# Designs tried in a protein design chat: VHH binders against DegV domain-containing protein DR_1986. Part 13

Target 1, 281 residues: DegV domain-containing protein DR_1986, of Deinococcus radiodurans (q9rsy3)
Amino acid sequence: MSIAIVTDSTSDLTPEHLAALGVTGVPLYVLFEGQLYQDGVQLSARQLVEGVRAGKAIPSTSQPSPAEFAQAYAQALEHADEVLSLHISGQLSGTVGSARLAAQEFGGRVTVVDTHTVTLGLGLQVLRAAELVRAGQSVPQIVQTLERVYPQADLRFTVDTLDFLRLNGRIGGASALLGGLLNIKPLLVVRGGRVDAGGRVRGQKKALADLAEHVRRYVSQHGGARVAFLATVGGEEDRAAVRAQLSDLHFQDMGDHEIGAVVTVHAGPGAVGVALEPLSA
Below, E stands for the ipSAE of ESMFold2; O stands for the ipSAE of OpenDDE; V2 stands for 0.75 times the mean of E and O plus 0.25 times the DockQ between their complexes.

## First folded at step 2 (VHH; framework vhh_7sr4_2)

Design D6c (from D6 with Q101K T103V; at its last look DockQ between E and O 0.01; V2 from the best seeds 0.00; counts 0 for: pae E 21.9 > 2, placed apart)
Fold by OpenDDE, look of step 2:
Structure D6c (fold): chain B 281 residues (1-281), chain A 124 residues (1-124)
Amino acid sequence: as target 1 above (281 residues)
Amino acid sequence: EVKLVESGGGLVQPGGSLRLSCAASGFTFSNYAMGWYRQTPGKQRDLVADITSGGSTKYGDSVKGRFTISRDNTKNTVYLQMNSLKPEDTAVYYCATSYVKWVYGGDTKYYDYWGQGTQVTVSS
């Protein structure tokens, strides 16, 4: 029984990566300057950031329609027996709801999974799912594995400002960090499918050090880790700095990744973070 | 389209040196691991060296201390400096890019795309 994997653009896996995996990405949308753009297709993260820096209003995001998912599923089922559809946290986007609605039309052949995370948190689950599919596991087995993994997974990041999260209503528990002192950097996590406060430090240097230390602790706790390094436009140097602090640490390097336009709408430019998973589930 | 093109192979005497290059295109080079494998006819393709997007390197046991893998992200190129070459290093060397590690049937695959390979022959 063959399985096709579908995900959304907030996985922040590149088109090349998705193609290599044989995974279909359905793009979310950015409403920017009164127009809708497909994430990563019609609007890049860089274009978005440039617009914002030029004084354009901070955009909003929206999920794909059920019809768009239905189309993706229909196409996938032309060559696969089943579809596994993995998506951004339902608490962050209506994407999973849209996917579920579409899935109803396919008589149980489509399984939709809320991954309870975003960006390379989601991306790592997609990667794992793809591995498991290739290993010959069934959809139920894969889902069970993912359900064991995501509670152990960690997504931690810092942003230059909380304004983007606040304006777009995704700030969640991180609202507790609002009104902080000058030069205070928030440490944020995705927990329970929403953005939450992980702490705060003074200065970017300490924030980056905290990210690195978090990776060390995680690796120690789990006896290893898959680690992806993340940055929005403007955070590339900081991402490299975090990585450099971990040069002596052994982990499975899942690469450097750019956060896409949709997630950038919420995280803002200059954001940097790490996505972690255990080596085995 | 992902494309990997190897160069730098050839005939060299034992103790000699070669530098292989692999020009990559069709993907965001700096985000992904690159690797070199080698294969002789009728045998399995073996890891020579790989380098992550972050610059971490791994070498096959037989080439440690003699070979060095490096990358230039500005040129989208990965290199393999081969020193102190031995006859047993004779093989077709393949460049590869890794998006994800796959585990299947006890075998681990690290790469999704491969070049066509370049012949390295070490002989007196």
Scores: ipSAE 0.006, ipTM 0.283, lowest interface PAE 11.6, mean pLDDT 90
Fold by ESMFold2, look of step 2:
Structure D6c (fold): chain B 281 residues (1-281), chain A 124 residues (1-124)
Amino acid sequence: as target 1 above (281 residues)
Amino acid sequence: EVKLVESGGGLVQPGGSLRLSCAASGFTFSNYAMGWYRQTPGKQRDLVADITSGGSTKYGDSVKGRFTISRDNTKNTVYLQMNSLKPEDTAVYYCATSYVKWVYGGDTKYYDYWGQGTQVTVSS
């Protein structure tokens, strides 16, 4: 039986990438100066950062409605027998709640998964789910595989400031990093579905080295890795610097990715990170 | 490596003018806000002025109307034009750049990279 995958725009897989996978992406929204913009459709991360730098109001984000998910599910079920719907952590957004409400109307044909992660942490799970669908696994088998993978998955990053996370209520356990001196760089992880402290170092150079060293330790501990490199607008050069420090290391390269507008509202410009998971389940 | 080098400080008479420059290297200058701070002995550093990558400016209350911050992204340089100088403007002036809080208006801004400072002395 055929399976369609639905995700949301916080996967930070581009609409073009999702289309190539046959995956439906439901956009979240950025609220900026009284106007609501669909993530990646009506507002790019570059446009958002320029508006914020120009001193305009503080942006916020909102989830898709249950009606928007119901529309996506109805459309997917025109061409598939079942839907597997993968979403940003319920600890970070009401998106999975909206998806679950919509799913109730489809008689068990829609399975909704709280992935407990965000950005390419979610994106890597979407990519693996798409691979497993092509390999002929059933929805219960795919979910079981993702459940085995995610305790070994990792999302690690640094931000220029904790203020964006704090102002939008997503700082989580990273609040333990507040009060640093000049040039202290927080290292952040996603743990238990929310942002948590991964440490702190003095200076951007050491933060990038920590990200690279984290990848090395992960590869050593797991005998390999699937690795995605991430940045918000303004972090692209630093993302390249992390990758350059790993040129001697073998891993499955999942590519360079730009973090989209919704996630950028919370992480701020100039953020850099890595998303990791094991080679196989 | 990020470097910020201030110049243009010196001794000036009350009512006089100075222009400070900060030459920046080691980063994509046009993507980042720049700021000027000053410090007198025994006091914490005070914000003098800042300018966003898009050109929006803010000034400390004591310098508003007398000082002007500007930037030239083609030369990777930020300037502080200081007019109508007073003895209380005597301080070491520091150029700074972000890793900063990019919240518009009202909020404290912090700068991660600092120059070594340039002394401005207004004779009493």
Scores: ipSAE 0.000, ipTM 0.104, lowest interface PAE 21.9, mean pLDDT 84
ESMFold2 (binder alone), look of step 2: mean pLDDT 79; pTM 0.782

Design S9a (from S9 with S56D; at its last look DockQ between E and O 0.07; V2 from the best seeds 0.00; counts 0 for: pae E 17.0 > 2, placed apart)
Fold by OpenDDE, look of step 2:
Structure S9a (fold): chain B 281 residues (1-281), chain A 122 residues (1-122)
Amino acid sequence: as target 1 above (281 residues)
Amino acid sequence: EVKLVESGGGLVQPGGSLRLSCAASGFTFSEYAMGWYRQTPGKQRDLVADIYSGGDTKYGDSVKGRFTISRDNTKNTVYLQMNSLKPEDTAVYYCAAYDEWLGSYTPEYDYWGQGTQVTVSS
């Protein structure tokens, strides 16, 4: 029984990486300057940020249509017996709903999973799924593993401003951090499928230090970790700084990643974070 | 067992000072945000001050400039220095803790002390 994996562009895995994994990515959309752009295909995060900095209006995002998912599933099923479709949290996007509608047309051959996370939180689950497929696991087994892993997973980040999250209605529980003191940096988490507040600190330096410390604690608590380092455009130096603070720590390095255009619409430029998973589930 | 024990409350004259202490045990103190709340009968419990592991502090508007929150991780203790006390500061003061990383950021803390009475009266 062969399995094809489908995900969406908010996994922030590069097209090259997805291709290497044999995973199909369905792009979300950015509405920018009155035009719709496919995430990572027609509009890069850098192009978006440059536009915004040039004074263009902050864009919005939208999910793929059921038809687009249906097409992806149909193509996948030409060479696979089943499809496992992993997607961004249903609380952050209608993508899962769109995928589920499409899946109804394929007589149970398509399994759609809400991963309850975003960006490399989703990306890490995609990677895990791909590994399990290669290991010969069945779709139910893989889903079971993912369901066990995601509650143990962690996605934490800091942003320069909460304005992007607020403007786009994705601020969730992090609204508690609004109206704070001067030079307060939010420590944000994705929990329960939505953005929430994990804390606050004064100054970027402390924010980055806290991210690093969180990784240390996570590794200690779980006896190891898969760690991905994340940044939107403008956050590359800060990402490196977080990594540098962890030079003495042993973990499975899942690499540096750029957050894509869709997620950047919500997180803004200069965001930096970490995505964590246990080594085994 | 998690335990928060407040001390330092009492009766003081207007303009006087008190220093509250909250001794914590049963959890990794350094990983928690600590806070002081106060409550009078029939009213809501309000934030007086809180302090995160990174040292960031927040104060209620009515106590800014008069109260100072601090923590000593080596002693698992959070302090509230209260200066220039006013009659309106009279309340039961509660120590609270929530995990900065594992808990949700909500007004509801995971752990609460029993409270200590502070009375400011001439």
Scores: ipSAE 0.000, ipTM 0.268, lowest interface PAE 11.4, mean pLDDT 90
Fold by ESMFold2, look of step 2:
Structure S9a (fold): chain B 281 residues (1-281), chain A 122 residues (1-122)
Amino acid sequence: as target 1 above (281 residues)
Amino acid sequence: EVKLVESGGGLVQPGGSLRLSCAASGFTFSEYAMGWYRQTPGKQRDLVADIYSGGDTKYGDSVKGRFTISRDNTKNTVYLQMNSLKPEDTAVYYCAAYDEWLGSYTPEYDYWGQGTQVTVSS
């Protein structure tokens, strides 16, 4: 039984990376000034940020249609026996719902997974799924492995402002961090498939130190980790600073990643974070 | 038990000066950031000034150049020197303390005093 993997563009694995893995990425959309743009195809995160900074309207996002998923599944099934479809949390987007509607048309050959996370939290699960397919595991085995890994996985980040999350209705439990205090940097997590409060610190330097300390604690607690480093446009130097604080620590380095346009609509520029999984399943 | 006790408020004419004090107890004062905030009825609480444990300061735009925050770690006291007072500065002024390191999975609330009234006659 051969297995094709489908994910969505919020995995923030580049099209080049996905192609190298043989994984199909279905783009979500940015709606900006009355036009729909395919994430990573028609609009980059840098183009989005430049447009927003030019004083244009507030962007929003939308999920792929069920028809777009059905097309992706039909194409994948031309060369594979089954499809494993991994997606952004259903608590953050209707994407998994669109995928599930499409999957009904394929006689049980398409398995749709709500990963309960986003960006490289999803991306790391996609990478692990690809590894498990190469190891010869079946779809049910892969799903069971992801279910064991997911509760131990972390996505932790800081944003310059909560405004983008608030305006787009994805602030979740992080609303507990709202207040009138200046220079307080929120620390955010994804918990239960939604954005939640992870703490707050005074100033960006301490926020970056908290992210690095979190990686150290995680490695110590789990005897290792797979670690990806993330930033939206404008956060690249801060992402490098977090990595630099960890130069003495051993972990499986899953690389530096730019957060794509759709996620940037919600996180805003200047965000930085880490995605972590246990070293082994 | 953490306590923050403000003093030094009162009535003053426009252009006058006041010095607010906040005596702190129940925590390691030298390790905390301290701040002054103010609130007018019907409005949210606004930052007036912060002073970090290392001595750096930050001011709200409307008070910059007129107000000065300082701290005395030997007396566990933070001060706000308010010069060139305007009727718009009329508010209840609150002392706040907050841990500069909050590396936890849940947020912690800041410590607040009970406030001291500052009234600048119009």
Scores: ipSAE 0.000, ipTM 0.148, lowest interface PAE 17.0, mean pLDDT 85
ESMFold2 (binder alone), look of step 2: mean pLDDT 80; pTM 0.798

Design S9b (from S9 with S104D; at its last look DockQ between E and O 0.02; V2 from the best seeds 0.00; counts 0 for: pae E 18.8 > 2, placed apart)
Fold by OpenDDE, look of step 2:
Structure S9b (fold): chain B 281 residues (1-281), chain A 122 residues (1-122)
Amino acid sequence: as target 1 above (281 residues)
Amino acid sequence: EVKLVESGGGLVQPGGSLRLSCAASGFTFSEYAMGWYRQTPGKQRDLVADIYSGGSTKYGDSVKGRFTISRDNTKNTVYLQMNSLKPEDTAVYYCAAYDEWLGDYTPEYDYWGQGTQVTVSS
């Protein structure tokens, strides 16, 4: 029984990486300057940020249509017996709903999973799923593993401003961090499939230190970790700084990643974070 | 045995300051988030401030800018510096501890102190 994996562009895995994994990515959309762009295909995160910095209006995002998912599933099923489709949190996007509607046309051959996370939180689950497929696991087994893993996973990040999250209605529990003292940096988490407040600190330096400490503690608690380092455009130096603070720590390095255009619409430029998973589940 | 012992409470004039301390024992202090809550008779217990192991802090809206939470892992103690105290700050203040890595997506306080009375009155 062969399995094909489908995900969406908010996994923030590069097209090259997805291709290497044999995973199909379905792009979400950015509505920018009155035009729709496919995430990572027709509009890069950098192009988006440059536009915004140039004074263009902050864009919005939308999910793929059921038809687009149906097409992806149909193509996948030409060479696979089943499809496992992993997607961004249903609380953050209608993508899962769109995928589920499409899946109804394929007589149970398509299994859609809400991963309850975003960006490399989703990306790490995709990677794990791909590994399990290669290991010969069945779709139910893989889903069971993912269901066990995601509650143990963690996505933590900081942003320069909450304005992007607020404007686009994705701020969730992080609204508690609105207002406050000068030079406060929010520490955000994805919990229960939504953005929430993980805390706040004064100054970027402390924010980055908090991210590093978070990783250290996670590794200690779980006896190891898969760690992905994340940044939107403008956050590359800060990402490196977080990594540098962890030079003495042993973990499975899942690499540096750029957050894509869709997620950047919500996180804004200069965001930096970490995505964590246990080594085994 | 887990123990949280609050101290530093008392009577103070409006505009005055107090510093609460909570001494913890019986668990790995550095791995726990610590918090201060307060409660008045007949009302729910509300968050005043908490601090994660990594140093991240949260504050209740009414105390922002006036209160500061900190911790000393070498002393297994969490502190609450309370400045510019107001009569409405009068309450029993409770120290709490929870492992921020345990449970599901919402942390629960696992341990509570007995509380210390803070009274702000002229």
Scores: ipSAE 0.005, ipTM 0.232, lowest interface PAE 12.5, mean pLDDT 90
Fold by ESMFold2, look of step 2:
Structure S9b (fold): chain B 281 residues (1-281), chain A 122 residues (1-122)
Amino acid sequence: as target 1 above (281 residues)
Amino acid sequence: EVKLVESGGGLVQPGGSLRLSCAASGFTFSEYAMGWYRQTPGKQRDLVADIYSGGSTKYGDSVKGRFTISRDNTKNTVYLQMNSLKPEDTAVYYCAAYDEWLGDYTPEYDYWGQGTQVTVSS
């Protein structure tokens, strides 16, 4: 009764990290100048940002095909009895739909989960699922645990501009932040599987302090937290600044992470955020 | 397409008053900061007043207490009430629209009118 975990590249866990966990990552694509590039394989987030700055066309993204998921599932089932497949929110991408179509061909051995989140919000659920597999839990037990975690999980971030979210149709409820005062920095969350408004603050320093204070509040409210720190290309110094403000706080440190190319198409360069889960389900 | 059309300029005596209007079209007016800027020949455009989507205002130091910016989101119009006018206020006055969220990363989203002349006789 062995379980293989499959996820997609928007988890923003590196291929090396996924390999160490024994988890398969299926890449999404960046569409740029008429070409499809595999996220993290054929195009890094840094290469994407450089291409955009060079005046190349506006990039977009696409989901993996059902055939690509079917291939991943067939390979996983060569060495496992079941597959647990965890994916970016169905409200943000058709990826979970592609995975579900593929899963139909495997006689109930593939369970597909919409995690209702993205980037390390998804990545933390992947890490938890891997821990639960090692602890001997069944697929139904793991799914039940993830369903309890989702309402308590949090993903909070700030972006340099809302343009990327707006142009690619992922702005969601964050459109309420349009038209604010000069130097107002948006704070964004994922709520109901979509990007939503988390507030406004004046200036980048205040935005970073808000992220750090949000972590403190979360730890206090939940009696602890698993915390991942995130940035797109250009946000690395700010990510470090958020972490530095929390040096006196105890939490389960899930590490610093670079947001990959697909998510960067939507968030833009210079974004920084935190992903949070409770310690226990 | 975006249009900003200024009106209300003209000749006025020192100490007098003038009201400028700027009719805006081609964008979601309530989402933009609006402003008035002025320029004398050979100089940079100077901020006169901004009014943000939330209603807060900012004024250039030389006009505080004399000028009032306001907006009517139902008519897509921004106004500048100019009182106690001085010869130093003589300039071309430009209406501007500024997307508060787009910053300098996307400079093509800053919009300007053609300007209206205000002349305060010396």
Scores: ipSAE 0.000, ipTM 0.098, lowest interface PAE 18.8, mean pLDDT 85
ESMFold2 (binder alone), look of step 2: mean pLDDT 79; pTM 0.792

## First folded at step 4 (VHH)

Design E3 (from D6 with T103D Y104I G105L; framework vhh_7sr4_2)
Fold by ESMFold2-Fast, scan of step 4:
Structure E3 (fold): chain B 281 residues (1-281), chain A 124 residues (1-124)
Amino acid sequence: as target 1 above (281 residues)
Amino acid sequence: EVKLVESGGGLVQPGGSLRLSCAASGFTFSNYAMGWYRQTPGKQRDLVADITSGGSTKYGDSVKGRFTISRDNTKNTVYLQMNSLKPEDTAVYYCATSYVQWDILGDTKYYDYWGQGTQVTVSS
């Protein structure tokens, strides 16, 4: 049976990466200055950050419609027998709900998966699903593997300010970090499908050291890892600094990735993080 | 399945009042924006009023001060209270919802689900 993979733009895989994998990405939207833009197509993360730095209000985001997913599924099923549709956590976005509604009209040919994560956490699961499709696995086998990956998957990051998560309602358990001292940097995780507190440290240097130590601990605990290094606009040098602290460590390097516009609305500029998963599940 | 059922339309004299109701099912009503639109034969649907999940409202210029949109999340129902009705308010009234969870409404393209409509006729 041939299987097509559909995901959404919060995977932060580039259009070129998605095309190379044969994966269809359905865009989320950014509402910025009264105008609606498709994630990464009509508005880049850099343009968004430049606008906010120029004094414009922090934007908001919206999910794709069920009609947009139905169109994507119909197109995919012209060239495949089944669709596997992987999405951002249902606790962070209504995207998986829109996908599930659309899937109802396709008679069981579309399987929708809540990945319980976002950005390259989702992107790594999409990459793994594509690898398993190429290996000849069935949709139930792939879903079972992804269900084993989710509890081991890890996303840890630091942000310049909690305002972006707070104002857009995605701060989750990290609301416990609000009202901290002047020099304290929050450490955040995505756990159980939502943002949660991962700790706090004094100063940016200690935040970057925490991220590097987290990678070391994960690799030790799992006997290796796939590691993706993440930054929003303004975080690129700090991402490089985290990577530089790990030059002696053996892991599968999944590269340096820019977080896209929709996720940047929630994390803000200057965010730095790591996405991790086991080498095999 | 998402289902929207309008009721409360009818014939009324100029200056009269009507209250439209839209009963929603098949989704988590409280998380989604609801809107009322109206359509005269041969014309595009025009915004009458909308209400976000948080309760913020917007009205079409022709109905401001006369119509009030409200919602009851315990009953999964959105209402349109229409006062001081005029012959030009004659139209089929539709309720609609989108799966926009972030209080983003602005474009008819984000209303994925529409009711069948209810006729309002204002005539002497």
Scores: ipSAE 0.000, ipTM 0.111, lowest interface PAE 20.2, mean pLDDT 84

Design E4 (from D6 with Q101E Y104I G105L; framework vhh_7sr4_2)
Fold by ESMFold2-Fast, scan of step 4:
Structure E4 (fold): chain B 281 residues (1-281), chain A 124 residues (1-124)
Amino acid sequence: as target 1 above (281 residues)
Amino acid sequence: EVKLVESGGGLVQPGGSLRLSCAASGFTFSNYAMGWYRQTPGKQRDLVADITSGGSTKYGDSVKGRFTISRDNTKNTVYLQMNSLKPEDTAVYYCATSYVEWTILGDTKYYDYWGQGTQVTVSS
């Protein structure tokens, strides 16, 4: 049976990457200056960051509707027997809930998965699912593999300010990091489907060193890793600095990725991170 | 963590009344639109009513004149007063909040958090 993969725009895989994989991305939305924009289509992360830097209010975001997922599923099922639908954590967004409602109308042909992560954490699971589809695995086999990968998957990042996560209600357990000393940089993780505290360090250089050491520890503990390097607008140089600290380490390099507009609303400009998963499960 | 907890559902005879409540926590309640949606088995969720941060309301065509949505920002609670209930009002009723800090009316694409639902059964 042929399988189509559907994901959402918080995977931060570019439209070009999604097209090359044959994966459909359903866009989330950014509300910016009274206008609603489809993520990755109508508003870039750079435009959003430039507006905020120019003094405009911090934007907000919203999920796709069940009707939008139903449309995506109907279109996918014109060319495939089944749909595997992979989404941002249900604790960070109602997106997986909208997808599950839409799936009820398709008689068991649509399987919806809460990936318990976001950005390239989700993107890496989408890439793995696409690889397993190409290898001829069934939907239940793919889901079983992703369930083994999820507990080992890791997303660690630093932000310039906690204000974006706080103002948009996604700070989670990282609220424990509020009220720190001057020049303290928060380290954050996505764990169990929500943002949580990963630590705190003095200064940006130590935050970048922490991210690099986290990759080293992960690779050592798991006998290798697939690693994606992430930044929001303004974090590109720091992303390169993390990578430069790992030139002696052997891992499967999944590339440098720009975090998209929806996720940038929550992380803010100047965020830098790494997404990690094991080579196999 | 955003949390929505519905209450007030139950069994009622045709022509009766029920008041649903939704207690919200984990966000600045007064800044967000709140909505009530309902779902019957095998069908999609339909808008019952929504209310903006500013208090403007919108109703689904089948409930206009019978249901009233309201909010109490001091209690972080949204209410749905249901009058003149009909058997076709039987459904699971869901509370939802918009993630968008803006005036939103009747569009599910703006609703990011959903409660677990409360059953309303209208029968004699």
Scores: ipSAE 0.000, ipTM 0.101, lowest interface PAE 21.6, mean pLDDT 85

Design E5 (from D6 with V100T Q101Y T103D Y104I; framework vhh_7sr4_2)
Fold by ESMFold2-Fast, scan of step 4:
Structure E5 (fold): chain B 281 residues (1-281), chain A 124 residues (1-124)
Amino acid sequence: as target 1 above (281 residues)
Amino acid sequence: EVKLVESGGGLVQPGGSLRLSCAASGFTFSNYAMGWYRQTPGKQRDLVADITSGGSTKYGDSVKGRFTISRDNTKNTVYLQMNSLKPEDTAVYYCATSYTYWDIGGDTKYYDYWGQGTQVTVSS
């Protein structure tokens, strides 16, 4: 049976990723200045960051409707026997719930997976699913592999301010980091489907060194890793600085990636991070 | 479909100025880094300047202090202001955007999408 993969725009997979992997992306939305914008189509991460910097209120986001997922599933089933649908953590968004409601209309042909992560953490699971589809694995086999991988997967990042996570209700356990001295940088993780505290350091240089050291420890503990480097608008030079600290380390380099508009609403500008997963599971 | 269209090239005397424009379409322009590269006959393309989605800029050593890269996200356009032009600046100038993708084999690929180029000639 042929399998089509569907994901959502919080994977931050570009149109080029989606085309190369044969994957369909369903967009989430940004509510900005009273208007609703489709993620990556009608409003860019840079446009919302420039608006906020100019004094406009921090935006909010919304999930795709079940009808939008049903449309995507119907389209995918025009060229495939089954759909495997991989989404942002159900603790961070109602997206997986909308997908599950839509899946009920397709008589078991659509399987929906909560990936317990976001951004290129989700993107890496989409890549792994696409590789396993190419290798001829069934949907149950792929789901079993993803269930073994996600508890080992890791997403670690730093942000300029906790305000974006706080005001949109996605701060999770990182609320313990609220209130700090000037020039204290929060370190954050996504594990088990929510944002949590990873620590605090004084100054951006130490935050970037922490991210690089985290990659070194992960690669050592797992005998290698897939590593993607992430930034929101304004974080691109800091992302390069993290990478430069790892030039002596051997890992599977998954490249440098821009965080899209919906995820930027929650992380804010100047965020830098790494998404990691093991080479095998 | 990604399209980049350069304009503003031409013939100018040493010490003169030109402003290049690159009109972009087919992608969410403001989310991507944009760069200017140049190619002289018989040589590889060299970085002239780039600008990130966040507005941070970098310049090649030979043009630093003379050239300025900027972008206008409302017009989906990136600019290169070239001042104090020298005969050595004679080249075809290319606008580019870079994107990362993964092929089905799991390898990370970097692709630079290039415009068609615009000729800049600095000659007396």
Scores: ipSAE 0.127, ipTM 0.547, lowest interface PAE 4.4, mean pLDDT 88

